# VHH binders against F-box protein At2g26160: the designs that were tried, part 7

Target 1, 331 residues: F-box protein At2g26160, of Arabidopsis thaliana (Mouse-ear cress) (q1pez8)
Amino acid sequence: MEKPEWSELPGDLINLTANRFSSISDVLRVRSICKPWRSAAATPKSFQCNLPSSNKMIETVLSPTTFFRVTGPSSCSYKGWLIRTKQVSESSKINLLSPFFRQLLTPSQQTLDLLKFEVSEIRQSYEIHIFDKYLIQGVIGKEGPSHILSRVVFLDNLIFAVGQDDKIWCCKSGEESSRIWTKIKNQVEDFLDIILHKGQVYALDLTGAIWWISLSPLSLLQFTPSIPMDYDGYDSCNKRLVEYCGDLCIIHQLRLKKAYIRRSQRTVGFKVYKMDEYVAKWVEVRSLGDKALIVARDSCFTVVASEYHGCLNNSIYFVDNVRKSVIRMKL
Short names: E, the ipSAE of ESMFold2; O, the ipSAE of OpenDDE; V2, 0.75 times the mean of E and O plus 0.25 times the DockQ between their complexes.

## First folded at step 1 (VHH)

Design h13 (framework vhh_h_nbbcii10_fgla)
Fold by ESMFold2-Fast, scan of step 1:
Structure h13 (fold): chain B 331 residues (1-331), chain A 125 residues (1-125)
Amino acid sequence: as target 1 above (331 residues)
Amino acid sequence: QVQLVESGGGLVQPGGSLRLSCAASGFTFSDYESYALGWFRQAPGQGLEAVAAISWSGGSTYYADSVKGRFTISRDNSKNTLYLQMNSLRAEDTAVYYCAASEWLDYSPEAYDYWGQGTLVTVSS
């Protein structure tokens, strides 16, 4: 059995990240935020949502981060770089974040000096930070949003997140004096992901079933059947939701069945399924065509491969479960 | 870095109860923080099968259909220990029980990166 191609995210897609020096960073420094960058970076704002816990309120902060494509207005190439950024202040430089890995709330000292370049907003995401004086190594609360996963969706005046207890948690985003996390009532299922799709929030459970979040009253309703956890020759080790070509899709991350307790298992491939809304069944997507999927910790999204330096058609870029490095596989 | 040590196995009669423990070490507060934990078993002459799994926080659990309602998985993060309470034991529950750790909660043994050495459970008269 031949394994899919193993490749790290192309260097061009991570040249502007804060985790390494590149000669390109000397050319693309941001001394001040230009008009397009300021507009894009200023739209989202941080939210503080508090979590009640045993006679205390644990502070959680949702910090907006944005994935941008950076291109030169007079570049020799139409291709751009994928970067993730966090706005620090109106007069400050744009801080670069790792696109795939969790970043600390404390802003990086790494900045980007960008001249004669354009940015396009690709995806909005949020980093969840918990301020709990009792949070120490190996000892944390099990309630509230998962700061490790940082899976957050905004809809209307509500904020939804996957919790540390793998339940869906909700907080109001309005102009209230306080915002409080509460768990959606009557959850029996355990959830892996949430996504906003066509104006509705969908949640993915451990069995591969999709649930719809009804807002009136607030409740979870099963929308699709489960997907089998086991494949001939492969096992599904992780699942994520993504929007692909206007359709709600599920990504299955696969490992080999053969190497049980003797070896750590690496991702060896992917399966992608599209929801058929009319028959409530999953249909396998066998090719991504000219597109690629970006499977980041806090966000999954589709890009047109030809618009990015080093990005290949029909590819999935992700973090391997046994490594903390970005890897590419062909679907 | 992650080490798992099972204990609590032994001989029990059908209908009896047994509590397995798994002591875990090597968990770190990092980007992935702590691992999800699971119990797997291998009966004589059979393949490895999932019994139960629990997320790091303890908020999410999985149970195989054959043990649902009889077994309860739990964890104590302050003691870094995983438990499996086994009630209404049957001869078919006879197996070597393994503790395993993974970054993600999953049913597949292949998703688990670290394994204990196993503890034998024998259910017979």
Scores: ipSAE 0.000, ipTM 0.163, lowest interface PAE 15.2, mean pLDDT 69

Design h14 (framework vhh_h_nbbcii10_fgla)
Fold by ESMFold2-Fast, scan of step 1:
Structure h14 (fold): chain B 331 residues (1-331), chain A 126 residues (1-126)
Amino acid sequence: as target 1 above (331 residues)
Amino acid sequence: QVQLVESGGGLVQPGGSLRLSCAASGFTFSDYESYALGWFRQAPGQGLEAVAAISWSGGSTYYADSVKGRFTISRDNSKNTLYLQMNSLRAEDTAVYYCAAQYTIEYGSTSDYDYWGQGTLVTVSS
């Protein structure tokens, strides 16, 4: 019955820098002036993989995206803006994206003095794009089944993703003939997320257990026990993996179990847990201190709140599907 | 700045052929974005229906059962143009035909990056 108070990220503050580019030429100008921008603009290119589904082959494309922090050294502030970029095609087109939404930012008519700006890479990720007739039909009000892949991570010559069937899928990054998604064999568990952490790929299952992906032979090995907890009156509708202060942590996103109407099932809070490796048990993280968690669809990461405009300490920033806006909740 | 402009509609007799074209501006067909390019139609007094769609690479296509074997969708990335070759036309194919670019829907969410043309009329009559 208690409705927790939450705040929306000030999107105008977070994306202000990106919105001041007047054209693609301005984006390319940023790339040519600053070494960090030039390095980011030379990121890996998009490539095609095929996904077997029932009696058909679904065309998929992996597109690289990068999260940056942009600062203005001469502004007398060390605070910056969180932006996301996507390199499209070999012709060096760079799209400016919202950090949280699958939206292309429309450049404004205003220009920036880019010689006064510094850029730092925060995280690299990949989006999966899918061609599927059911998605096409869905736009006109008809739904159909689809096998969608998410949470892409790279390790060595392998690419891993979580499927809509809650299984871990992989393909090889090398030759085009080897770029066919295949499900890792002998999976009994259902998975929610994967993360690359300290040179290894970990997967999170529905029970809160973390699994390690072994490459020789390719297999899933249970790394931690399940989290044996019950949230009275709440459902953990989503769980994500994140790296916080060098530790692998699990984020539990909480919704009401019993709502008057199912349409009112919104996120009401979060719980964060880290593994105590010495005692082999999960320990609740009750405060993020001076940090905030960014929970995006394709990536989840930690930032120092004081380094960003509009970012508050001890906060989790996410997009709720019911509200379709960026929301902040205090941990 | 994204614009789709259809052309090639008109009056045709049953059993005849027409080729529709859709010229795109403001984006490039060769970009690896999740745009499914397609054709939709709306007959007088009826709802919108999907006719055909083609993937960004041109390697995958979709056709409605009513047009399968008669219509062929294709794209020319060098001309930034989408085509619909319509053969063996029937009176029931009479409709306004719309060119559309559709963004991928993520699981549990929708996209606001849908673009539509103004439509071109196709009349199949003796």
Scores: ipSAE 0.162, ipTM 0.546, lowest interface PAE 4.1, mean pLDDT 70

Design h15 (framework vhh_h_nbbcii10_fgla; at its last look DockQ between E and O 0.50; V2 from the best seeds 0.00; counts 0 for: pae E 4.2 > 2, unsure alone 57.6 < 65)
Fold by ESMFold2-Fast, scan of step 1:
Structure h15 (fold): chain B 331 residues (1-331), chain A 125 residues (1-125)
Amino acid sequence: as target 1 above (331 residues)
Amino acid sequence: QVQLVESGGGLVQPGGSLRLSCAASGFTFSDYESYALGWFRQAPGQGLEAVAAISWSGGSTYYADSVKGRFTISRDNSKNTLYLQMNSLRAEDTAVYYCAAPDYFGSELYEYDYWGQGTLVTVSS
């Protein structure tokens, strides 16, 4: 029995930050009509797209959520809290969500007013809801309904998502008649993730290769070579795209691969790679320095650790699906 | 705050018809929170079962095999009301009928969190 290379933080940074802000919300008022909240609220609460499946149309609904950094306006400290919010339909109200889990941190009827705090938008994300018989029948042990489409990215009037079939799907965000999901043609590879980076949409395939999505004509073009997946004693099937220090990087989530008892493996570590353009090779990122990576369900992004209460340098914060908790690992 | 109130239940003979209504307050059917609205029932001595469900636009519906072709679910978003038209009723349809709405914000998985008090339907000769 050897100790793992990772550690778990009790009440990790995000849970501590969220709980602290939630506690404060009982004594403070966060106003949904202040400028940052009003700007986020200008994005529509939801819209419908239809997904063709087996001689029928499956109705899907996209709901926007926003990650914010919240700081005190008169504070000498520049540290803030990471929060995730969703606008409540037919009102100016904002609901506080867990940054990592699809759950409320405050009651749905509680209005948040942010008069003494500054907020800055970090990222926008979308949750996907589907109308499906498995949701209605309440099938136990199944993945959530959003798993039919994941990793939503907007570019101009186009919406891209990764399907349950591991293919890239596209929909137009314009008039309702154009809101039909269509699979991009001629896809041989299986895809794990998509990201908007420097005005372009990139997709990550199962082999670790990055593909560029061309809009004229709509097609996938291989941007980088595949990355090695052979790690002694570890499984690297879970990969995410992230922007780190201006570079497009791949995060490899490592699990112990020879556990005959476990149906799902615990994460034991991470590897991060960036493309070296000059030698056309993947280069391992051995330290995140003063930064941390947030690996959330709907989004993956970099933060400067010193700007957030409790956040540690050179760290990756993620959800362990086996333990259903937010865990920190040092890179 | 959020309330669902069923009505239209009662005693009918086999082969008869009933129309159930569910009036909502505290949220609106025009919003994505109502992307899936459903009718569930619990017969005497049985567990809760799904009967029918309808999408936000009304363009998609689900029916249990036991009621398919006999029951019709519909919604009026302007009236904030969900309906279940029940035709060709059988003794096996005797149950308390509940309308239900999901709470998108209530769980990590999307689940039905808002329920009415139920309305009794008795099919007897």
Scores: ipSAE 0.234, ipTM 0.620, lowest interface PAE 3.3, mean pLDDT 72
Fold by ESMFold2, look of step 2:
Structure h15 (fold): chain B 331 residues (1-331), chain A 125 residues (1-125)
Amino acid sequence: as target 1 above (331 residues)
Amino acid sequence: QVQLVESGGGLVQPGGSLRLSCAASGFTFSDYESYALGWFRQAPGQGLEAVAAISWSGGSTYYADSVKGRFTISRDNSKNTLYLQMNSLRAEDTAVYYCAAPDYFGSELYEYDYWGQGTLVTVSS
């Protein structure tokens, strides 16, 4: 299985002279490329917290991560590479990572001199890592959990998260040791995903319906009907939210239930739905056109394929946990 | 390539102590922010048993009931090393001990994908 060339920096770029600046934020300030990042008082860093579940608080680390497009010197092609960044928790230094694999692109003592490249921010999000003793037993041959960790979103002074109980919780973004999480009351459904879209927080439930979150009072209101999918043979937990062409869309990764898996083939395809707002009905997106969809563990977003070396249009790129490789599927 | 190497096993009398070490290579604990690191054991003729686990921060630990109060798990991220201090050893602690670490790729969570070859601990007179 071939890794996408556009998601890995060429090895010759790794041999560049050490960066004069201590963070990518400093480089962007010099280049005036990423205004929202430059306006921040400090770059977000990883922090430890306790995330709620139904009857307990679970030790958690929220790790900020950012995806960038990097293009070569001005005499090079207009195509670029997708990189991922992470703050090192013990340092102000920013590591460059593979966007799909959490391996360093620049091993220790090697750096990329970003002053020689154009850098464009694509999106910022958080990875969530939890410690739960009950799941450790799954290693000894017992059935473990089958769904991925839910994402968190920040809006104003609030953090919203889908907890391990598949319910939505909210807290203020202040001192982490004194955080008070509030579960939104009367949640009828279980939730799979959460996203910030056009200044509002939306949540995706198990049936493929989208709910928006009111802040005054703190409540959930159903925003769309459920998607028209047949769940026979597929896991119901493999749906995610994405913005596509300004619209909020649902991506359903068609993963076989264990009873139906054949020859290590777990994911057999994808369906993408967007809401036709005039008739209030889901319509299937049959083609991504000139775009590609990036399905990373902590983020799901689109790119214009022609802006990246070797990126194919109308394609979905994701990680296959069976083969531990990046897979391309044409939509 | 990710590798885990256990050391520190051996023959000990009942009531004695041993300290197991697990050196990791091919990844750095602090750069990968492991889910949890763990020690497992398999006694002769028995299935695999989870012994202890420790969170990435060292702030949370798990111990099997059979070892609680006698064993202590710890980690040193600067040395890429996981430890198991075993005190007040009993004959029932005789087993091959394995350390394990998660794979940070893929969509399956709470899996330990990397395992050492094991180190034998024998507790007898």
Scores: ipSAE 0.118, ipTM 0.566, lowest interface PAE 4.2, mean pLDDT 70
Fold by OpenDDE, look of step 2:
Structure h15 (fold): chain B 331 residues (1-331), chain A 125 residues (1-125)
Amino acid sequence: as target 1 above (331 residues)
Amino acid sequence: QVQLVESGGGLVQPGGSLRLSCAASGFTFSDYESYALGWFRQAPGQGLEAVAAISWSGGSTYYADSVKGRFTISRDNSKNTLYLQMNSLRAEDTAVYYCAAPDYFGSELYEYDYWGQGTLVTVSS
C-alpha cells in the first residue's frame, strides 16, 4: 500500500484537527510532522477562565499551564530539566517558566528553539491569579484555609474546579470565553483539591476523605474514609492529592501552629498516605523510592528523580513561603 | 532588584487634582503577572490605608470608600508604570502615598513585598 501523502492533507482539516486537541503538546506534535502541517496548524488560542465565586470581593482567573521535561540534544544528557510553560493570551507565544515560580527562565526577548530539544509533557494544569480585595484592605475576610492553589481537572467536555467557596464547580469545555459554571448539588463538605485519576475525577475534602465525582447524575460520592488531621504541634491544613505509582495518595503539608502571620508559616514536614484497598484504611507512605514529589502551587506530581537535574530520590520539592525558595525535604 | 519609585506628589489646594506615578524596575509588567499593584497612604498619626489596587487582568479594581469616584488607578505596561489619578482632593487626603507590588518570585499572591519610598501629598488652602 502506497504510503499516504499526509502532507497533502487539506490545511483546513489539519487546523480543525489541531484545534480539537486540548493539549499544547499534541498541537506541537502536529506541527512537527511536516512544514505544510506546521503552517496549517495554528497554535491554540489561550483562554482565561474566571473561577466561580460567591464573593464579589475576590477575583480568580485561571490560565493554562503545562509542565514539561526538556532534554538537550546531546546523547550524554539523559537528565532533563523540569520546566513550566504559559501561553501568552495576546499572542501565540509560550513563555517558559520556573516550575515553582512565576519567573521566566529566559529573558523575554530570547526564543528557545524547541526543535533542538526533546520535550515531553508531564502534566497539564492551570495557574491561578487571585485578586482579593479583603486582603488589600488588610482585613482577613475569611476564617479557615484559603485556597491559594488552583485545582482544575478536565474530563471529556467538562471542567471541574474547586471554587473560592470550597465547593466543586463544573462547566462545559468550549471555545467560549464566558463559561457558565454550575455548582454540584448537595455538597455537604468543603473541598481542598481535585484530581484526575484513572479517567475519573476525585475530590479531597477538609476531613481528608476522597470523593468520587459521578457524571451521571452529576454528584459526589464518598470514596474513602477520612484520615486523621491532627498532628501534635503542627497544622496540616494544606492537603493535596497526588498519584503515586498508580495509587491515589494524600499529601499533608505540616506547618507550625504558632504562625499567626501567613508569611511566617514554615513547612516543617510532609506526610503521605495511600489507601489500602483491601482493608480500606490509610497507610503512611514512608518512602518515595527513586521518585521525587513535586509540590507546586497548582499541581502535585511525582517524577523519576534520576531523570531530572537537581532532583534527588525520596525527596519532596516545594516552595517555602518564608524563604521564597524551592526547598527539598526528605520524606 | 525590584524597585518602585513614586512621583507626582506635592502641594495642592482643596478641589485640585494630582497624578501620582510609580515607576517599576527589576521586573516588567509584560513579563510578569501583577496581581495586585496598589496604592497605599499614611496620614500623619494614622495607620497605613489601602487606597486603590488593580487586578492582574485589569478588569477589576479596588478603591477605598473614601476615594471612590475621585481616584482612578491605572497602569501602562509599555512604561512599566502605575498611576493614581486623584481628583477633587480634600484635606483628609493629605498623606504619604506608597506604591506596592507583589513578589513575582514568591508563592504567595496576597502580599505586597515591594514598596516605594513614598511621595507626599499635601492638600491645603
Scores: ipSAE 0.134, ipTM 0.563, lowest interface PAE 2.3, mean pLDDT 81
ESMFold2 (binder alone), look of step 2: mean pLDDT 76; pTM 0.776

Design h16 (framework vhh_h_nbbcii10_fgla)
Fold by ESMFold2-Fast, scan of step 1:
Parts: structure tokens; sequence; C-alpha cells
Structure h16 (fold): chain B 331 residues (1-331), chain A 127 residues (1-127)
């Protein structure tokens, strides 16, 4: 028997996955009622931009997705459900997605009165879709995560992304003929993540250093020192950027180091670090307090745990490849 | 609802030709939102293999080495139809052929790039 991912979810964590809409028309009704969602999602469109490669141009498109918090009637609870949505450009439809997986959800057949719901935008994210022969060859008959795990950020008229070569690329959002990705010059480091924080774009390299992207001239400037890796028998190569309490932080996903069977590695814990600007040192965040971190494949963000059904304080929610399920760990 | 329906399969002699068609409903092929389209096949007693794929614009294509130079993939966005022109057919091309569409990506731990599949059409190459 193959064990489905849903059978591995804790009962309390199931409440973080929204499945409260009966159809796409119900989602559109919520958009019409919620002015912030209508203004934010009314014109989100896929963005076609080809990625240059040493051998040829790789056809690429960016698809916007949005995380929302949906709360029920005030008579029930102030807690809400986390949902993710994606708008399809020519069909003018909104797809409901799993918050943790790139999974299209089939809504319940029951019709809901959405006039009683409040919707709050939590985060915008973008999927980068690449037409690549190696991805096509690798998709059929293979297990594991998609080759398209890149994250993108928009800043003014510029788009930044981590490419398949683990370098930072930049593209102008102007006319279609000008939408050619350019690699930022003089990159020695390999990058794992990128985030928009306080109106600035930051990138995380493999060594745990955070880099600031300067726009005048366009360049990468080291923002923090590197964090040493491979301590205490753990493999910490999987790192993410997150904004926590106004600070830019690094999440270190720890797996037991096993030289022989790397595919069998399981996540055993997390460490979170922030830069202390006063002493210019990395400081370990020992507790998330009343908050939780959501570590999704294409987005990483902080939530106030008490605002979400099934969400616990001082917790990190993530997807583990070995278990193929959403797991909670206490920080 | 997204649905793909294949047609055009049948019995053909070695060296012959067939054109497979895949009619789509529930989405538009001119949508640049990640609808890459492909043909896959499964021969008797074998696993599923990728045969050909075509990008959203039709400007990029992929072919398996075993069919390169013999098969041509194309799309007609105005008719919402995907085609596979198969020339110089060989006994080894005998398989059930499936068309597939990359739509909204879901669960990354499996087939994340191709979300929608047809029921398949049988192609038999026999002398």
Amino acid sequence: as target 1 above (331 residues)
Amino acid sequence: QVQLVESGGGLVQPGGSLRLSCAASGFTFSDYESYALGWFRQAPGQGLEAVAAISWSGGSTYYADSVKGRFTISRDNSKNTLYLQMNSLRAEDTAVYYCAAEGTLYYDWSHSEYDYWGQGTLVTVSS
C-alpha cells in the first residue's frame, strides 16, 4: 500500500488547509466582496519572460499565487483558515491550492454563503514555470520534488529570481521584447532563497550569508556574515529566509547527516537566526512565542498562531519529503 | 473541469504514418499560464515514457531520442487541439499513447509538471 499524504496529517494541522468553498464562483464572490482582495487580485497575470541559457533561450512564465486568511462568521470563531489561490489569465478563473503543496484542491460540493466571511491577504508569491527538456525527462516515473522550486520577487519595474544555476537573475517588467533575464554580474556564491523585506530585495547563499541587492548600480552586497554549517552531526544545507517580528531571519532545516543514504534523511529540527544590528552578530531565536512559521515550497512566512484553526504557538509547519506530509515541530 | 480526449490511433504497417489528435476542454491552449502539452506512451509490459512535448507558445519542443526525426508535435490554439504526427513507424512504437497538459501545479512529490491526462489511444505497428 502507498500511504497518502493526507493520512499523515495531524488532526489539528488539517485545519490549516482550506476546503470551505464549493466552487470557483464562490471564490470569485469573495473577491467581489473583499475590496483588498479585489484590488490585489483583479489584475494579477502570468508574466511571460524567457530565461537565457548558454545553449538557448528557456521559455519561462511566472504565475502569481496569493495566500489568504479566511474567517468564518463572527458568531463562530475569530480563527481562520489558510488558503492559497492562483488566477489563470485567459480563463479568468481562480484555482484553490493547498497552502503547503502545489496541489489543486477540488472544493466541496456544498454551496456556502460567502457574505459572512472576511478575507485578509497574507502573502504574494510566484511560481516560475520553465520549459526544459531535462524537467520533461525527469517528471515521468520519478519521485521527489519538482525541479521548479525557485522563488521570485517583484520590486517596482524589476523582477528577481533564483535561477536553475543557483544565481540571482533580474528581468524588467516592461514591454514583452524587453523581458529578458540577465544574471547579476560577479556572483561567486550559490543562492538558496530570495525575499522582499522592507522594500528591499535580499538573497540567501549556501553559507548562510544574506546579501542585499543594490539597484544603483545593480549589484549584490553582503549584508551579514556567513553562518558555519555541518555542526553536531546535522546537515543544514536547506535554509530559508523569513521575516519575523520585523527582522530578517534565516531558518535552518536540520537533517541527520548520513553519508551513505542521503535520500532517507528526515528533518529532525530547526534553528532560527536573526542579525542583531546593534552588535553585528547572529543571534539564535530560541522561541517564536505566540507565532508560527509556515515553510511552504514557494513561500515562507510568519503567522500569529491564535488567528488560525489548528495552529500552535512556537511552531514551524513544513513539508517533509521522506514522510510526504505536513509536519509541525516546536522551535 | 479539464478534459483531454485522444483520437487517431489504430493498426498500421511498419514504415507507415499516423496522426494523433488531442482535443482539450475546460481550458484554452493560448493561455500562457503553464499549459505545456505532451505525448506519453506505455508499451505492453513497460513503464510510461515521454515521447514529445511542446511549450505554451509552440516555440520550444522536446522529443525522445527514439522518435526524434520521425515524430512531430504541434498545437493549434484556435482549435484547442494537440497533434502528434508519427512517420516511419516501427514495431517498437506499439503502445497506448496519452496526451497530457501541464496546468496548475500540485503535489510536488509526484508528477508535478503534468496535471491532466487523457484516457489514451492504442497504436499498433504490425507487419
Scores: ipSAE 0.252, ipTM 0.634, lowest interface PAE 3.2, mean pLDDT 69

Design h2 (framework vhh_h_nbbcii10_fgla)
Fold by ESMFold2-Fast, scan of step 1:
Structure h2 (fold): chain B 331 residues (1-331), chain A 126 residues (1-126)
Amino acid sequence: as target 1 above (331 residues)
Amino acid sequence: QVQLVESGGGLVQPGGSLRLSCAASGFTFSYDSSYALGWFRQAPGQGLEAVAAISGSGGSTYYADSVKGRFTISRDNSKNTLYLQMNSLRAEDTAVYYCAAGYDFWSGYYTEYDYWGQGTLVTVSS
């Protein structure tokens, strides 16, 4: 039930929302030579994509969020903190989010001089908000529509997401104010995750197989064999894709089978597998070495542990749905 | 610290009107907010009932069948305030009204309401 120290920000970092700069991109432009024009053109804004469901249209809103590493003034500290930011509407305001829970952090009374801090972008992600009556009712035992979307990836003019129907959905990011999600044709498999890796979009199915998304025409092609993982007493239904040391890896989250409800199943361990592209075979990763994996609800990525305050080597940090806290497990 | 504070409740005659307000502090409303905002009520002898909800953009609303056509939910992001306009009030609308804000739950089964107000009493009687 203990939060890792590096996910607990110093009070002065919570003041990003009260800073004189309108956005974190403005700070990066001021401190970076030859990149200001690219930063101004590249900052995405929140936008709406509608999801058709039977006789209705479900409103979904995609909001960009960015993970940054922040170090102390004048590089006096080698280690930094992991923060997550969200730009609020067209006002160019920024909100500071918990990296793991997507909750807003309380603004501080003091203003933060971001020119005294070094800020490095770690990852861009999207928070998706879905408006549906089943979700807003807050009634236990009432399921939402099967078409609820999560896990967003952008490639060129295309947006991909995984639905709760375990299918891959696609939307064009064109000039239209009304963007509509469409399910990719001829899907037989059920999917858990998607990732952009080396300019390609890969999808992960329930059996642990990786599929490649071909763009011309849009289709799913099986890229790797499934990973056989059968063990009495636990299951690995929750699997995630991550990039580790330049390689595409799969994380198996192990939970006890005897839990009363799937959401009540406690995580008991992890297994990580790397794809050997040359032999088309999975190889178990037995140690993460000097690195740690961050497994957040909408993002999964690797960090070098020594670069963060309180982050331990060979560790996986994740949110436990039973305890509703950030937990660390050693691989 | 995050808080929701309801106001505007009171005694009203059948057929009358009331406007409830919910002021948020410690977090900010926006059109691109990840927050689901809504009104719930608990009437005597009943469980908690969802009354109305509104999306971040204000483009989508939900109403319980018992209040459709009589109640209107709205939000003012510049004032960080959620409203419920209640018209044509009936004795059965008597309840404690709560405002709530929550995030979408990845499992998709329900919205977890992370923040709740303390409630405001609405009594409809002659």
Scores: ipSAE 0.011, ipTM 0.464, lowest interface PAE 9.1, mean pLDDT 70

Design h3 (framework vhh_h_nbbcii10_fgla)
Fold by ESMFold2-Fast, scan of step 1:
Structure h3 (fold): chain B 331 residues (1-331), chain A 127 residues (1-127)
Amino acid sequence: as target 1 above (331 residues)
Amino acid sequence: QVQLVESGGGLVQPGGSLRLSCAASGFTFSYDSSYALGWFRQAPGQGLEAVAAISGSGGSTYYADSVKGRFTISRDNSKNTLYLQMNSLRAEDTAVYYCAASTYYSGTYLPEEYDYWGQGTLVTVSS
């Protein structure tokens, strides 16, 4: 008999995100165990919606995921682990996932005693699943949908996403016949990211301008000016939105500009920008202080580094697609 | 323990038919799109290739061009079983056939996106 324990798992942020599990974990029943897990279990099941593509409808499914900080009740340390959870088809069951990789966190023969753990919700996001998003012969998008959704946020009865066409799309969460994605009207700008911030949806365009999504009428309204930036040799397309110290900030992931070999280019650094309301200009954030930024595939967010095992101050954690690993860079 | 067990393989004449079954234990198939299921094969001396895949809802299917119109994938969530009906079999369909499940994706045909794999069942098409 072996008791389920966190001691069998990696004990720091990098190890938790780097380990791969080839076997499926147990789907945990958590509805009656603790308040944060019960809240997650009450979240709607995977949301089915259809993406129109010229002459056909393409099955698209949104799977809710939630990032939690997990600590042991009897721990002599205030530090916890960052985990991601995914709701499965039954509302009472939650899978434990790596925050950075598409893998289950719990080993196949180990279950977690959730009565021993305290959890705090950090952020909710959605993973987008499009059936037939790839061609077997390695030609992505050929004979597939012309518009693929990425980055999704929910607000009220509406769902917003950035499409592969770099436009903002909207879907109603009503009856299944109304769950068809439509493009928001009159978009001139190309968008890179979307975020839910203080009960409002904001989108980031290619130039670094932030736009607010108004619900009455449904429209995009420019919220900030563009970033007037001159970076010789760096790609302008690698920008994301993040909430940092209560402010909406821009993260610029610096990759060398090589127009047709971008996939082989490594991240060489980061810059973070916030709006200076006094002078109405973007200014560079030069230190994250006691905080770290988590740059995950479907979400970006801030953590207090001292609250997590293996997490360092003034750091950005992200997945390097070239090395297939979690990397830390100091800001 | 999560387990996928294939059955229905064997020797068949060219032009014949076989139905492969994949029984799942240790977890349940859902009627929503939480579980993608697929059939993959590996022919002698060749790499793993996708044959057919079906979404969690059953509303979307994928077929490799080489089997399109001849093979049919289906799932029965009440029986926790995945099927592959193979018609008009050819010598080039000879392979070990693997059942696979993805608990993370609701629809995919990429083998690296599948979490669970069966041990495989051999299909030999020969006269």
Scores: ipSAE 0.012, ipTM 0.362, lowest interface PAE 8.3, mean pLDDT 70

